# VHH binders against q96fz2, part 136

Target 1, 269 residues: q96fz2
Amino acid sequence: CGRTSCHLPRDVLTRACAYQDRRGQQRLPEWRDPDKYCPSYNKSPQSNSPVLLSRLHFEKDADSSERIIAPMRWGLVPSWFKESDPSKLQFNTTNCRSDTVMEKRSFKVPLGKGRRCVVLADGFYEWQRCQGTNQRQPYFIYFPQIKTEKSGSIGAADSPENWEKVWDNWRLLTMAGIFDCWEPPEGGDVLYSYTIITVDSCKGLSDIHHRMPAILDGEEAVSKWLDFGEVSTQEALKLIHPTENITFHAVSSVVNNSRNNTPECLAPV
Short names: E, the ipSAE of ESMFold2; O, the ipSAE of OpenDDE; V2, 0.75 times the mean of E and O plus 0.25 times the DockQ between their complexes.

## First folded at step 8 (VHH)

Design C44 (framework vhh_etentamig_d1)
Fold by ESMFold2-Fast, scan of step 8:
Structure C44 (fold): chain B 269 residues (1-269), chain A 124 residues (1-124)
Amino acid sequence: as target 1 above (269 residues)
Amino acid sequence: EVQLLESGGGLVQPGGSLRLSCAASGFTFSSYYMSWVRQAPGKGPEWVSGISGSGGSTYYADSVKGRFTISRDNSKNTLYLQMNSLRAEDTAVYYCAKDQGEYSYGWEDYFDYRGQGTLVTVSS
C-alpha cells in the first residue's frame, strides 16, 4: 500500500469515526492539529494522513479506549534516527511487513511502546503489473459500501454519477499502523510518522498485487488494535491477517500522477 | 544488516559508456526485485531501471530505454547497470535499491533500502 484517497471534509471524516468507549459512551475522536489535515483523492508517502490513536499516548491518566484523531506523516521516521533531515533516511518505511515486524528495529521498538494507530482512508490504490510491459492498470480498493436506501453495495458496474452521492455514509477503510515520535536533533516540533502494516493479499486481490494492507474489519478489531493499555502486543498482532471483505474497480491513469487531486482519480474506469 | 554498495561511477565523455555494480548482502538477493535510482544535482530522485528476482523481467524509464541494460548475477549477489551512449543529462548519483515489494506503484521512487550511491559525471 503506497497510495490512498482520503478526501472527506474534516467534519464528515470526524462523524465517520464515531465510536463507543469501554464504558459504552458514544464519542467522536478529539482532534490534534486539525489544521494540518489535507483532504486528497491521491495521497502518497511523505504526505500527512489522519490516524486514530489512544488518548493515553498524550495524557498519562486517560482511558486507553478513548481516541484521538491526528494527521501524521506517512513514512515512519524512527525515534533513534540521528540525522537532521528525515528525507535522507536510506530505507523505505511506507510499509511494515507483518512477518518481520518483530525483527526490524524501526518497527519493533515503537510497537513495544504501544505505538499502534489506525490509518484512515476512503480506500487505497494498487497498479496491476503485466510481465514484459511498462503499462499498469490502476484499481481503487475499498470496503464494500452499503447504501442507506437498501439499494445494495456500490460496485464497479455503477454509473459515475452514483459515486458523487455515496460519501455521506462512506465506510472508511481502517488499516493497522505503527507510529513513532522523532525529535529533530537541532530542536523543533516532534514529528509523528507512521507505517502501514502489510500482509499477503487475499484471493480476491491476488491478480492485482501480491500484498495488501492489514485491514481491521469492524469496531472490535479497531478498538483492540488501538487499546495499548489493555491489549498486549502479542494479542494485538493476532488481528493482523488478510481479509476478503474488500472490493475494487478499475480507474483511469489520471491517478498515476500524485499531484492530480480530483474525483476522477477514483471514478470507475 | 541489509547493505548495498555501489561502484563503477566516474567521469566520462558524452557518448561514452560506464558499468555500475552493486554488491548486496544481508538478505536473500535472488528473492527481491532490484532497481537503479538516480538523483541529479538540484533534482528529486528518478527511477532508472528494475529487474525481477530471477532476472526474467526488466523494466526501463523512457529516458534510458535502448541505452542502458540492467542485469544481475544471483550467484554473486551483484546487480549491474550497463550505461551506453551517455548524455550530459545522465549526470547524477546512482543508487542501488532493494524494492520493498509492498506496493505496485511508486516502487520506483520508494525502496526498502538504498545504498550510498556512486557519482556519474558526463562532461566533455
Scores: ipSAE 0.071, ipTM 0.467, lowest interface PAE 4.4, mean pLDDT 86

Design C45 (framework vhh_etentamig_d1)
Fold by ESMFold2-Fast, scan of step 8:
Structure C45 (fold): chain B 269 residues (1-269), chain A 124 residues (1-124)
Amino acid sequence: as target 1 above (269 residues)
Amino acid sequence: EVQLLESGGGLVQPGGSLRLSCAASGFTFSSYWMSWVRQAPGKGPEWVSGISGSGGSTYYADSVKGRFTISRDNSKNTLYLQMNSLRAEDTAVYYCAKDQGEYSYGWEDYFDYRGQGTLVTVSS
């Protein structure tokens, strides 16, 4: 996973993340740094994306089942990184393989600290390799959406008004992530950055790409992944596996350039 | 941490052949797709060929299909490009590029993981 769409306005995104805490109370996640959230149909590594994480990471003695939503940099910068510029990091941390997560210091250390997060997106993009050309076919990949009286299909949306209906009840893709906190050696704000855990692709996606993000399908999986106060690393890792509960459609090459940020990026062709 | 070292370039006449090598270190070589990308003088980068981690799948740009062959030796952590029937328009610096394997994106992103390159000049 190396390109996503996360375009919902902040208020719509927040409502899409409604949840129940351990006591069964209905809640919305509380924002940190909401002004750093930049909606986009075309988010690449190095950009900020919204993630969910436990309130206990920020407040001693907080209920670990309560959620914060915060923008974080995509591309984990380990807490031990000693250079002044994160772009000087010599290895790519956009993704973390599930099979080696406990062997890589960059991921094992934050995971041991309970630094689990859920990465939010409308969906993600992958490019299918084709013989005889350097051109690839992009696909938008997302949860199956529940049909309601207010929802329309993406393919049926011909105008901005119809597009609004598609997003009113959109089920956000929830991907398992690991984050870390890096303090610049020469001072400045703490940098929060994340990686998306990856697994072997499911049968349904195998013709598009051989890897997929570890998707947390449903509120029980999301809650257990986030709740580092009650759920151990060992138990949380049992949630990391491929899912068949995913759908996709081909999109135009407009999405190829990460500077393009329009609804056409995810519209069916 | 990832290191890629290309070699095998040189001056060759049209119709000639060259074999490029790329020595890789700092990652589990067999787990990643590898690519060759070239950049001709005054032009942008062009993806040339790609090979799966196991070597079971290979892909070629139309401009080189039938003339170039990509291969790998996972026991030696080495990527190869056999270049036959070379043309003046194949003149470029050739780069070995690590596909991170975890996602697919446009070939322009390959340059984030490239080595120093090896120059191939095809001239009479």
Scores: ipSAE 0.114, ipTM 0.517, lowest interface PAE 3.4, mean pLDDT 86

Design C46 (framework vhh_etentamig_d1)
Fold by ESMFold2-Fast, scan of step 8:
Structure C46 (fold): chain B 269 residues (1-269), chain A 124 residues (1-124)
Amino acid sequence: as target 1 above (269 residues)
Amino acid sequence: EVQLLESGGGLVQPGGSLRLSCAASGFTFSSYSMSWVRQAPGKGPEWVSGISGSGGSTYYADSVKGRFTISRDNSKNTLYLQMNSLRAEDTAVYYCAKDQGEYSYGWEDYFDYRGQGTLVTVSS
């Protein structure tokens, strides 16, 4: 996973993240740095994306089931990184393989500190390699969405009017992430950055790409991943596996250029 | 710890040949596709060539097709780039890159590690 869409206006995104705390109280996540949220149909590594994380990361004795929403840089910069420019990191931290997460220092250290987050997106993009050519077909991949007027989910065959209205009740993709905090050696604000954990692709996606993000399907999984005060690293890692509850459709090559930021990026072709 | 060490760069005249090598360590080499990426002075990175983990599939940028050949020796954990019919526009630092395999677009964007690079200068 190296390209996402997260285009919802801040208020719509916030409502889409409504949840219940441990006491069963309905809540909206509280924002940190809301002005750094930049909606886009075409988010690449090094851009900021909204993530959910436990309030306990910021407040002593906070209820670990309460949630903060904050924009973080995509591409984890380890706390031990010594250079002044994060772009000079010699390895790519856009994704973290589930099978080596406990072996790689860049990921196991923040994971040991409970620095788990849930990365939010409308969906993500992957490019299917065509046999015998250098050509690739992009696909937009997302949770099945419920239609209000008709039985079933939104799909590629639906009218353009249905796609214009779908965002009001869109079910956000919730991906398991790890974040870290980096203090620039020359001074400045602490940088919060994240990586998306990846797993083997499910059967439904195997013809598009052999890897997929670790998707947390449903509120129970999301709550357990975020709650580092009550859920150990070992227990949380049991949530990391492929899921079949996913759908997709082909999109145009407009999405290929990360500078293109229009609804055409995710529209069915 | 992943390590990639490039060698074989140097000064060569137009029409000449060079063979680049990349010694890999710290991971199961045969399980990952590998790429060569170059960056010319004052330009952004350009993906040059890729090879599957088994070596059964190879891919080339249009600018190098027919002139460059990528290969690998999994028993030696070594990646190669044979460069023939070199042109002035091939002048660049060449990087060996390990494909994370985690996403499917942008060769520069989906490698999970690259080496220090080796300079290739093509000049009369």
Scores: ipSAE 0.038, ipTM 0.406, lowest interface PAE 4.6, mean pLDDT 86

Design C47 (framework vhh_etentamig_d1; at its last look DockQ between E and O 0.10; V2 from the best seeds 0.00; counts 0 for: pae E 11.3 > 2, placed apart)
Fold by OpenDDE, look of step 9:
Structure C47 (fold): chain B 269 residues (1-269), chain A 124 residues (1-124)
Amino acid sequence: as target 1 above (269 residues)
Amino acid sequence: EVQLLESGGGLVQPGGSLRLSCAASGFTFSSYAMSWVRQAPGKGPEWVSYISGSGGSTYYADSVKGRFTISRDNSKNTLYLQMNSLRAEDTAVYYCAKDQGEYSYGWEDYFDYRGQGTLVTVSS
C-alpha cells in the first residue's frame, strides 16, 4: 500500500471513530496534535495520517481500552536511527510484511513494546498491471458501505449534497499498523511514525494486486489490536490476515500524481 | 549488508543528457528487479523506471518514456539510467531502489532498500 485517501473533516473523522471502552461506555477518541491533521484524497508516504492508539501509551495507568487519535508520519522511523534526517533511511518502512515482522528489528522492537496502531483511511489505492502494456489501472479499495435508499454508489452522487451525505456516514478503513517514537539526535520534537502491515491479497483483489493492507474488520479486531495492555503480541498477530470484506472501483489516472488532491482521485470512471 | 550507491548526477542544461549509475552490493544483484525513483523538492517520491532481474523487462513512467533508458550489467552489479532530452521538471534527487523480488513491479511499496541518491539539476 503506497497511497491512501483520508479527506474527512476532523469533526467528521472523530465521530466516525466513535467506540466503546471495556466498560461499555460510548466514547470519542481524544486528539493529540490535531493541527498536524491534513485532509487529502491522495496521501503518500512521508505525509501525516491519523492513527488510533491506546491512551496507555501517553498516560501511566490509563485504561488501555481508551483510544487516542493522532496524526503520524507514514514511514516508520525506528527509535535507534541516529541520523538527523529521517529521509536518510536506507530501507523502506512504508509497509511491513506480516511474514517477516518478527525478523526485522525496526518492526519487532516497537511491536514488542506494544506500539500497535490503527491507520485510518477512506480507502487505499492500488494499481492493476495490464498484461502487455506499460499502463496500470488504478483502483480505489474500501469497506463496503451501507446503501442508504438515497445514497447512491459513490458514482451516483449527482449532487454536492449527495456527496456530503455519503461521507457523513462513511465507514473508515482500519488498517493494522506499528508505530515508533524517534528522538532527533540534535534535539527537537519526538517524531511519531508508522508502518502499515501487509498480507497476501484476498481472492477478490488478487487480479488487481498480490498484496494488501492487513485490515482490521470490526470493533473487536480494532480494540484487540490497540489494547496492548491486555492483548499480547502473539494474540494480536492472529488478527493479521487477508479479508474478503472489501469492495473496489476503477478510478482515473488523476490519482497517479501525488499532488492531485481532489474528489476526482477516488471517483469511479 | 545491502548497499546501493548512486552516482552521475549534476547540473545540465535543458535538452542535455546525463547517465546515472548505481553500484549494488550485499545481495545477489541478478535475482532482484531494480528501479529508479526520484524526489523533487517539495514533492513526494515518483517512480521513474523498472528493470527485471534478468533485464528482459523494462517499464517507464509516462513522464520519462521515450527519453530515459534503464539498463543493468549483472556482471558488474550496476544499474544505469540514461537520461536524454532533459527538462526542468526532471530536477530531483534520483534514487536506486532494490525491489523485493525479481519480478516486482517498480512501485515504492515494493522496494526493500534505496541509496542515498544523486542530485540532478536541469537549469538554463
Scores: ipSAE 0.013, ipTM 0.357, lowest interface PAE 8.4, mean pLDDT 88
Fold by ESMFold2-Fast, scan of step 8:
Order: C-alpha cells, then sequence, then structure tokens
Structure C47 (fold): chain B 269 residues (1-269), chain A 124 residues (1-124)
C-alpha cells in the first residue's frame, strides 16, 4: 500500500470515527494538530494522514480506550535516526511486512512501546501489472458500503450536491499502523510518523496485487489494536491477517500522478 | 540489511549472449519478487523484467520480450537474466532490484534496494 484517498472535510471525518469507550460512552476522537490535516483524493508517502491512537500515549493516567485523532507523516522515522533531515533516511518505511515486524529494529522498538495506530482512508489504490508493458491499470480498493436510496455508491453521484451525499455515511478504511516519535537533533517539534503493516493479499485482490494492508475490520479489532494499555503486543499481532471484506473498481490513469487531487482519481472507469 | 551483488556483465558482439547473476542476502529471498532494471549511458532507468517470489509469474518489457529470460534459484538466493540476440541498444548497466512488494506503483522505487550493477557493452 503506497497510495490512498482521504478527502473528507475534518468535521465529516471526525463524525465517521464515532466510537464507544470501555465504559460504553459514545465519543468522538479528540484532535491534535487539526490544522495539519490536508484532505486529498491522492495521498502519497511523506504526506500527512489522519491516524487514531490511544489517549494514553499523551496523558500518563488516561483511559487507554479513549482515542485521539492526529495527522502523522507517512513513512516512519525511527526515534534513533541521527540525521537532521528525515528525507535522508536510506530505507523505505512506507510499509512494514507482518512477517518481519519483530525482526526489524525500526518497527520492533516502537511496537514494544505500544505505539500502535489505526490509519484512516477512504480507500487505497493499487496498480495491476500486465504482460508486455510497464503500463498498469489502477484500482480503488475500499470497504463495502451500505447502499441507500439517497446515499448511493460512488457511481450514483453526478454533481457536487450528489457527491456530498455519497460520503455522508462512508465507512472509512481502517488499517493497522505502527508509529514512532523522532526528536530533531537541532531541537524543534517532535515528528510523529507511521508505517502501514502489510500482509499477503486475499483471494479477491490476488489478480490486482500480491500484497495488501492489514485491515482491521470492525470496532472490536480497531479497539484491541489501539488499546496498548490492556492488549499486549503478542495479542494485538493476532489481529494482523488478510481480509476478504473489501471491494474495488478500476479508475483512470489520472490517479498515477500524485499531484492530481480531484474526484476523478477514484471515479469508476 | 539488504545486499544485492550483480555479476556476469562484459563486452559481447551483436547477436551474442550473456547470463547475468544477482546474489541476494539479508532478507527471505523466496518471499520477494525481483526485477532487472537497466540504465543506458545518458538515459534514465528502464524496467526490463520481473519474476514473482515463487517464480510462477514473469513479465518482460516489449523491448526484450522473446530475447531475455528471467529466472531464480531460491535454494541459492540467486536471480538470473539470460540475454540472447543482444543488440547495441542493450548496452547499459544492469541492476538487480528487490521488489518492495508492498505497493504496485513506480518501478523506480526499486533503485532504493538495487546493487552496484554490472556493465553490459554490446559492440564490434
Amino acid sequence: as target 1 above (269 residues)
Amino acid sequence: EVQLLESGGGLVQPGGSLRLSCAASGFTFSSYAMSWVRQAPGKGPEWVSYISGSGGSTYYADSVKGRFTISRDNSKNTLYLQMNSLRAEDTAVYYCAKDQGEYSYGWEDYFDYRGQGTLVTVSS
């Protein structure tokens, strides 16, 4: 996974993340650095994306089931990184393979500290490879959506007014992530950055790409992944596996250029 | 720590053949797809061929299809490129690249994991 869509306005995104804490109280996640949230139909590595994480990461005695939502840099910068410029990191941390997560220091250390997060997106993109050419067919991949008479699928919207209705009750994709905190050597603000854990693709996606993000399907899985105060690393890793509960459709090549940021990026072809 | 070491390049006459090898270490070789990428003098990188982790799927650029064959020996952690009917335009430094495998766009990303390369010169 190396390209997503996360275009919802902040208020719509926040409502889409409504949840219940351990006591059964209905809550909305509390924002940190909300002004750093940049909605886009076409998010690439090194851009910021919204993630959910436990409030306990910020407040020593907080209820670990309470959630914060914060923008973080896509591409984990390990806490031990010595250079002043994160872009000079010499290995790619956009994704973390589930089969080697406990072998790689960059991921094992933050995971041991409970630095688990849930990466939010409308969906993600993958490019299907074909024989004879380096041209590929892009697909938009997302959770199955509830279809109503008023709030139809993406294909049911044909104007700005109707496009808003498509997203009213959109079920956000929830991907398992690991984050870390890096302090610049010269001082300045702590950088929060994340990686998306990946697994073998499910049967339904195998013809598009052989890998997929580790998707947390439903609130039980999401809450267990986030709750590092009550759920151990070993127990949380049992949530990391392929899922079949996804759908997709082909999209136009306009998505190929990460600087294109329009609804055409995810519209069916 | 990923390490890739290419070998087998050299000077060859037009119409000749060469077999390139890439010795891999620092990762579970059979779990990753591999590619060959070349860069001709003064030009940008060009993807040449791809092989899946199991070896069950292969893909070739149109410019080399029918002339080149990619293969791998997972027991030896080695990737191969058999090059037949070589042409002057095949002259390039050839790089072994570990497919990140994690996303499907941008073969240029493979350069982050490429080795030092091996020079192939096709001339009389």
Scores: ipSAE 0.185, ipTM 0.511, lowest interface PAE 3.1, mean pLDDT 87
Fold by ESMFold2, look of step 9:
Structure C47 (fold): chain B 269 residues (1-269), chain A 124 residues (1-124)
Amino acid sequence: as target 1 above (269 residues)
Amino acid sequence: EVQLLESGGGLVQPGGSLRLSCAASGFTFSSYAMSWVRQAPGKGPEWVSYISGSGGSTYYADSVKGRFTISRDNSKNTLYLQMNSLRAEDTAVYYCAKDQGEYSYGWEDYFDYRGQGTLVTVSS
């Protein structure tokens, strides 16, 4: 996974993240650093995207089932990194393979500290390689949505009066991530950064690409992944597997250029 | 610092074979997909082939499909292109290119770390 859409205004995004705590009470996640949220139809590595994590990471004795939402940098910067500039990192941390996560220090160490997060997006993009050309067909990939109208739900959002019907009730894609906290050696704010865990693709996506993000399908999976106070690393890793509960459509090549931030990026073609 | 060094080019008759090599250093080779790109004299670059970091997925341009085979040896940090049944139109400088990881966004990604190239000339 190397490109996502996360375009909802902050208030719409926050409402889409409504959840129940362990006592059954409905809640919204509490924001940290809300001014760092940068909505876009076309997010790439090194940009910030919102993630969910347990309140227990921030407060002694907090209820570990309560959720914080915070923007983090895509591309995990390990806490042990010694250079002053994260661009000097000589290995790619955009994704983390599930089958080797316990073999790589960059991911094993923060995972052992319970630094699990849920990466939020409208959906993700993947490029299908076509035989005979260096051109690729991009697809937008997302959870199946409850239809309030017939075919073409995303296409119907191209009118102002229909936007609310599609996006106000959008089911956000929830991907399993690992984060770490890096203290710049010259001082300044701690950098929070994440990686997205990947798995082999499900049968439905195998013609597009052989890998997919590890998707947490449903509130039980999301709650268990986040709750490092009650769910061990070994138990949490059992949540990491491909899912068939996914849908997609072809999109235009407009999304190829990461500077293009328009609804056309995810529009069906 | 990332380094890519192509070798194995030369003069060959039509119908002949060559194997190109690309020695990689300065990065974790097995974590990145690799491509071959060629540029004929006076023409623009043409993508030739792609291989995933593990070697499990390969793709070929129609112009070379069935004649060329891309492979890699992650223990030696080396990318290969086996070229069989060579034709005059295969004459070009061949470059290897490092991809951004197990995911890539387009052919532009292939040029970020390409080497200096190796010349293949096919003539009788």
Scores: ipSAE 0.000, ipTM 0.266, lowest interface PAE 11.3, mean pLDDT 84
ESMFold2 (binder alone), look of step 9: mean pLDDT 80; pTM 0.816

Design C48 (framework vhh_etentamig_d1)
Fold by ESMFold2-Fast, scan of step 8:
Structure C48 (fold): chain B 269 residues (1-269), chain A 124 residues (1-124)
Amino acid sequence: as target 1 above (269 residues)
Amino acid sequence: EVQLLESGGGLVQPGGSLRLSCAASGFTFSSYAMSWVRQAPGKGPEWVSRISGSGGSTYYADSVKGRFTISRDNSKNTLYLQMNSLRAEDTAVYYCAKDQGEYSYGWEDYFDYRGQGTLVTVSS
């Protein structure tokens, strides 16, 4: 996973993340740095994306089941990184393979500190190789939505009114992530950055791509992944596996250029 | 079909040098970044070096920086790794890998497009 859509306005995104804490109280996640959230239909590595993480990361003795939502940089910068510019990191930390996560220092250390997060998106993009050509067919991949339409709500949208209706009750994709905190050597604000854990693709996606993000399907899985105060690393890793509860449709090559940020990026073709 | 064929490995003494080659076919070689990845006995894969499609940008793991040089010849569809000042810890099978492209890249892509590998043994 190397491209996502997360275009919802901040208030709509916040409501889409409504949850119940351990005491059974209905809550909305509390924002950290909300002004850094930049909605986009076409998010690439090094941009900021919203993630959920436990309140306990920021407050001693906080209820570990309470959630913060914060924009973080996509592309994990390890706490030990010595350069002043994170873009100079020599290796790619956009994704983290589930099978080697405990072997890589960049991921093992923050995971041992409970630095688990849930990466939020409308969905993600993958590019399928086309036989006999160097061209690839992009697909938008997302949770099945509650609408019962022949082509799906997103496929049936043909006007601004219909597009707004699609997003009113959109079920956000919830991907398992690991984050770390990096202090610039020259001083300044702590940088929070994340990686998306990847697994082998499910049967339904195997014709598009051989890998997929580790998707946390449902509130129970999301709660256990986030709750590092009650759920050990070993137990949390049991949540990391392929899922079949996913759907997709082909999209225009407009999405190929990460500068393009319009609804056309995820519209069916 | 993407095909990658590594060669140039062998037994070498500490402090010695080797030059690895990777012959690529089945794709437009100059349009893709290429990497070298190694796997030492009993260990997981470790990324070693990457070169942009044009050859204008190169990147190295800290463990090999200053000792290894990645290069490519786009007219021959060939990737190279010049390894100098070899150490016992450089002993590994070395794999050539094609990046999937910036819009879909990740560590996992190395495994699908790597070739059969070439063994480098550094021993006194």
Scores: ipSAE 0.000, ipTM 0.144, lowest interface PAE 15.1, mean pLDDT 83

Design C49 (framework vhh_etentamig_d1)
Fold by ESMFold2-Fast, scan of step 8:
Structure C49 (fold): chain B 269 residues (1-269), chain A 124 residues (1-124)
Amino acid sequence: as target 1 above (269 residues)
Amino acid sequence: EVQLLESGGGLVQPGGSLRLSCAASGFTFSSYAMSWVRQAPGKGPEWVSGISGSGGSTWYADSVKGRFTISRDNSKNTLYLQMNSLRAEDTAVYYCAKDQGEYSYGWEDYFDYRGQGTLVTVSS
């Protein structure tokens, strides 16, 4: 997982994240740094994406089941990084393999501190290597979407008008992440950055790519991953596995250039 | 341990040329596609060029097509970028990148910053 779409306007995104806390109270996540949220159809590593994390990370004695939503940099910068410029980090931390997470200090340390987050996206992109050509076919991969009276099925045959209407009720992709906090040596704001945990692909995705993000399917899994006050690292890691509850469609080569940020990036071809 | 060491950067005037090299170790070089990625001051990373493991296929960003040439010498575990007709907008730190396999890539997108980078400054 190295490319996502997260284009919803802030208010639509916030409503899509409605949840219940441990007491059954219906809530919307509270924003931190909402002005740093930049919706895009084509998000690459180094850009900011919205993540969910427990309120307890920011407030002593907060209910650990309450959620904050905050933009974080994609590409985890470890708290121990000593250079002034995080772009100088020589290790790629875009993804964290589930099988080596407890072996890599960059990930093991923040995980031990309970720094688990849920990375939000419309979906993610992968490129299938095609036989007999040096070109790859991009696919947009996302949760199956529920039909509504307005939108119906959102397959490749649907009109652009139907696609515009689906976003009001879009089920966001929820990926397991680990974050860390880095304090610039020369002063400035604390940098929050994250990595997406990866697993072996499910059968449905194996023809596109052999790896996939660890997807948290449903509110129970999301709640347990976020609740570091009640759920241990060992128990949380049991949530990290492939899922078959995903769908996809081929998209145009417009998405290939990470500078392109238009609805054409995720439109079916 | 994967190691990538870039060299060949420097100061050059507009219209000039530079040849970048990347010495690779810690993996079977000929089995992996390689790319050059650059980052200009104050901007995000931009994929520049890619080459298949065998060297039989090459790809270029539109901004550099016709001016830059990527090549590799698998017997020396070395990746090259020949840069001609340099422009002020080519000023950036250039990074050698290995296909990680953890995510697939588009034609224009690799982000493995295993190397330290080499600075190219194009200024009159």
Scores: ipSAE 0.104, ipTM 0.485, lowest interface PAE 3.4, mean pLDDT 86

Design C5 (framework vhh_etentamig_d1)
Fold by ESMFold2-Fast, scan of step 8:
Structure C5 (fold): chain B 269 residues (1-269), chain A 124 residues (1-124)
Amino acid sequence: as target 1 above (269 residues)
Amino acid sequence: EVQLLESGGGLVQPGGSLRLSCAASGFTFSSYAMSWVRQAPGKGPEWVSGISGSGGTTYYADSVKGRFTISRDNSKNTLYLQMNSLRAEDTAVYYCAKDQGEYSYGWEDYFDYRGQGTLVTVSS
């Protein structure tokens, strides 16, 4: 996973993250640094994206089931990184393979500290190799969406007018992430950055790409991944596997250039 | 560290054949898709062929389909390109490229590493 859409206005995004704490109270996540949230139809590595994480990371006595939402840099900068410029990191931390997460120091250390987060997106993009050509077909991949007054989920067959209205009740894609905190050696604000854990593609996506993000399907999985106060690393990693509950549609080549940030990036062709 | 070492290039007559090899080290070879990319003199890079980590799926550019065959030996960490019916327009430096394996944006950005290349010259 190396390209997402997360375009919802802050208030709509916040409502889409409504949840119940362990006491059964409905809550909205509390924002940190909301001004750093930049909605976009076409988010690439090194940009900021909103993530959910446990309030316990910031307050010693907080209920670990309560959630914060914060923008973080996509591309994990390990806490031990010594250089002054994070762009000089010698290895790509956009994604973290599930099969090597416990072997790589950059990921094992923050994971051991409970630094699990849920990366939010409208959906993500992948480019399918077309047989007999060097052209690639981009796809927008997302959770099935429910229609408010109709049975079934919204899909590529629906009209453009229906697609515009769907955002009011959009089910956000929830991807398992690991974050870390880096303090610049010469002083300055702490940098929060994340990586998306990846797994082998499910059967439904295998014709598009051989890898996919580790998707947390439903509130039980999201809650267990975030709750580092009650759920151990070993138990949380059992949530990391391919998911079949996903849908997609082809999009135009407009999305190819990460500088393009318009609704055409995810519109069905 | 990731290392890719290409070999097998050389001068060949039109209609001839060459077999390129790429020795890979520093990563779990069977877990990553691999590609061959070429760059002709004065031109930008052109993707030629790709193969999945298992070797079960192969892809070819239209310009080489039916003439080139990509294969791999995961027990030897080696990628191959069998080139038949070579043409003057196949003249290029050929690079072995490791697909990042994690995401599939534009083909130029698929590769987190490529080797030094091996020169193929097709001339009478």
Scores: ipSAE 0.054, ipTM 0.418, lowest interface PAE 4.4, mean pLDDT 86

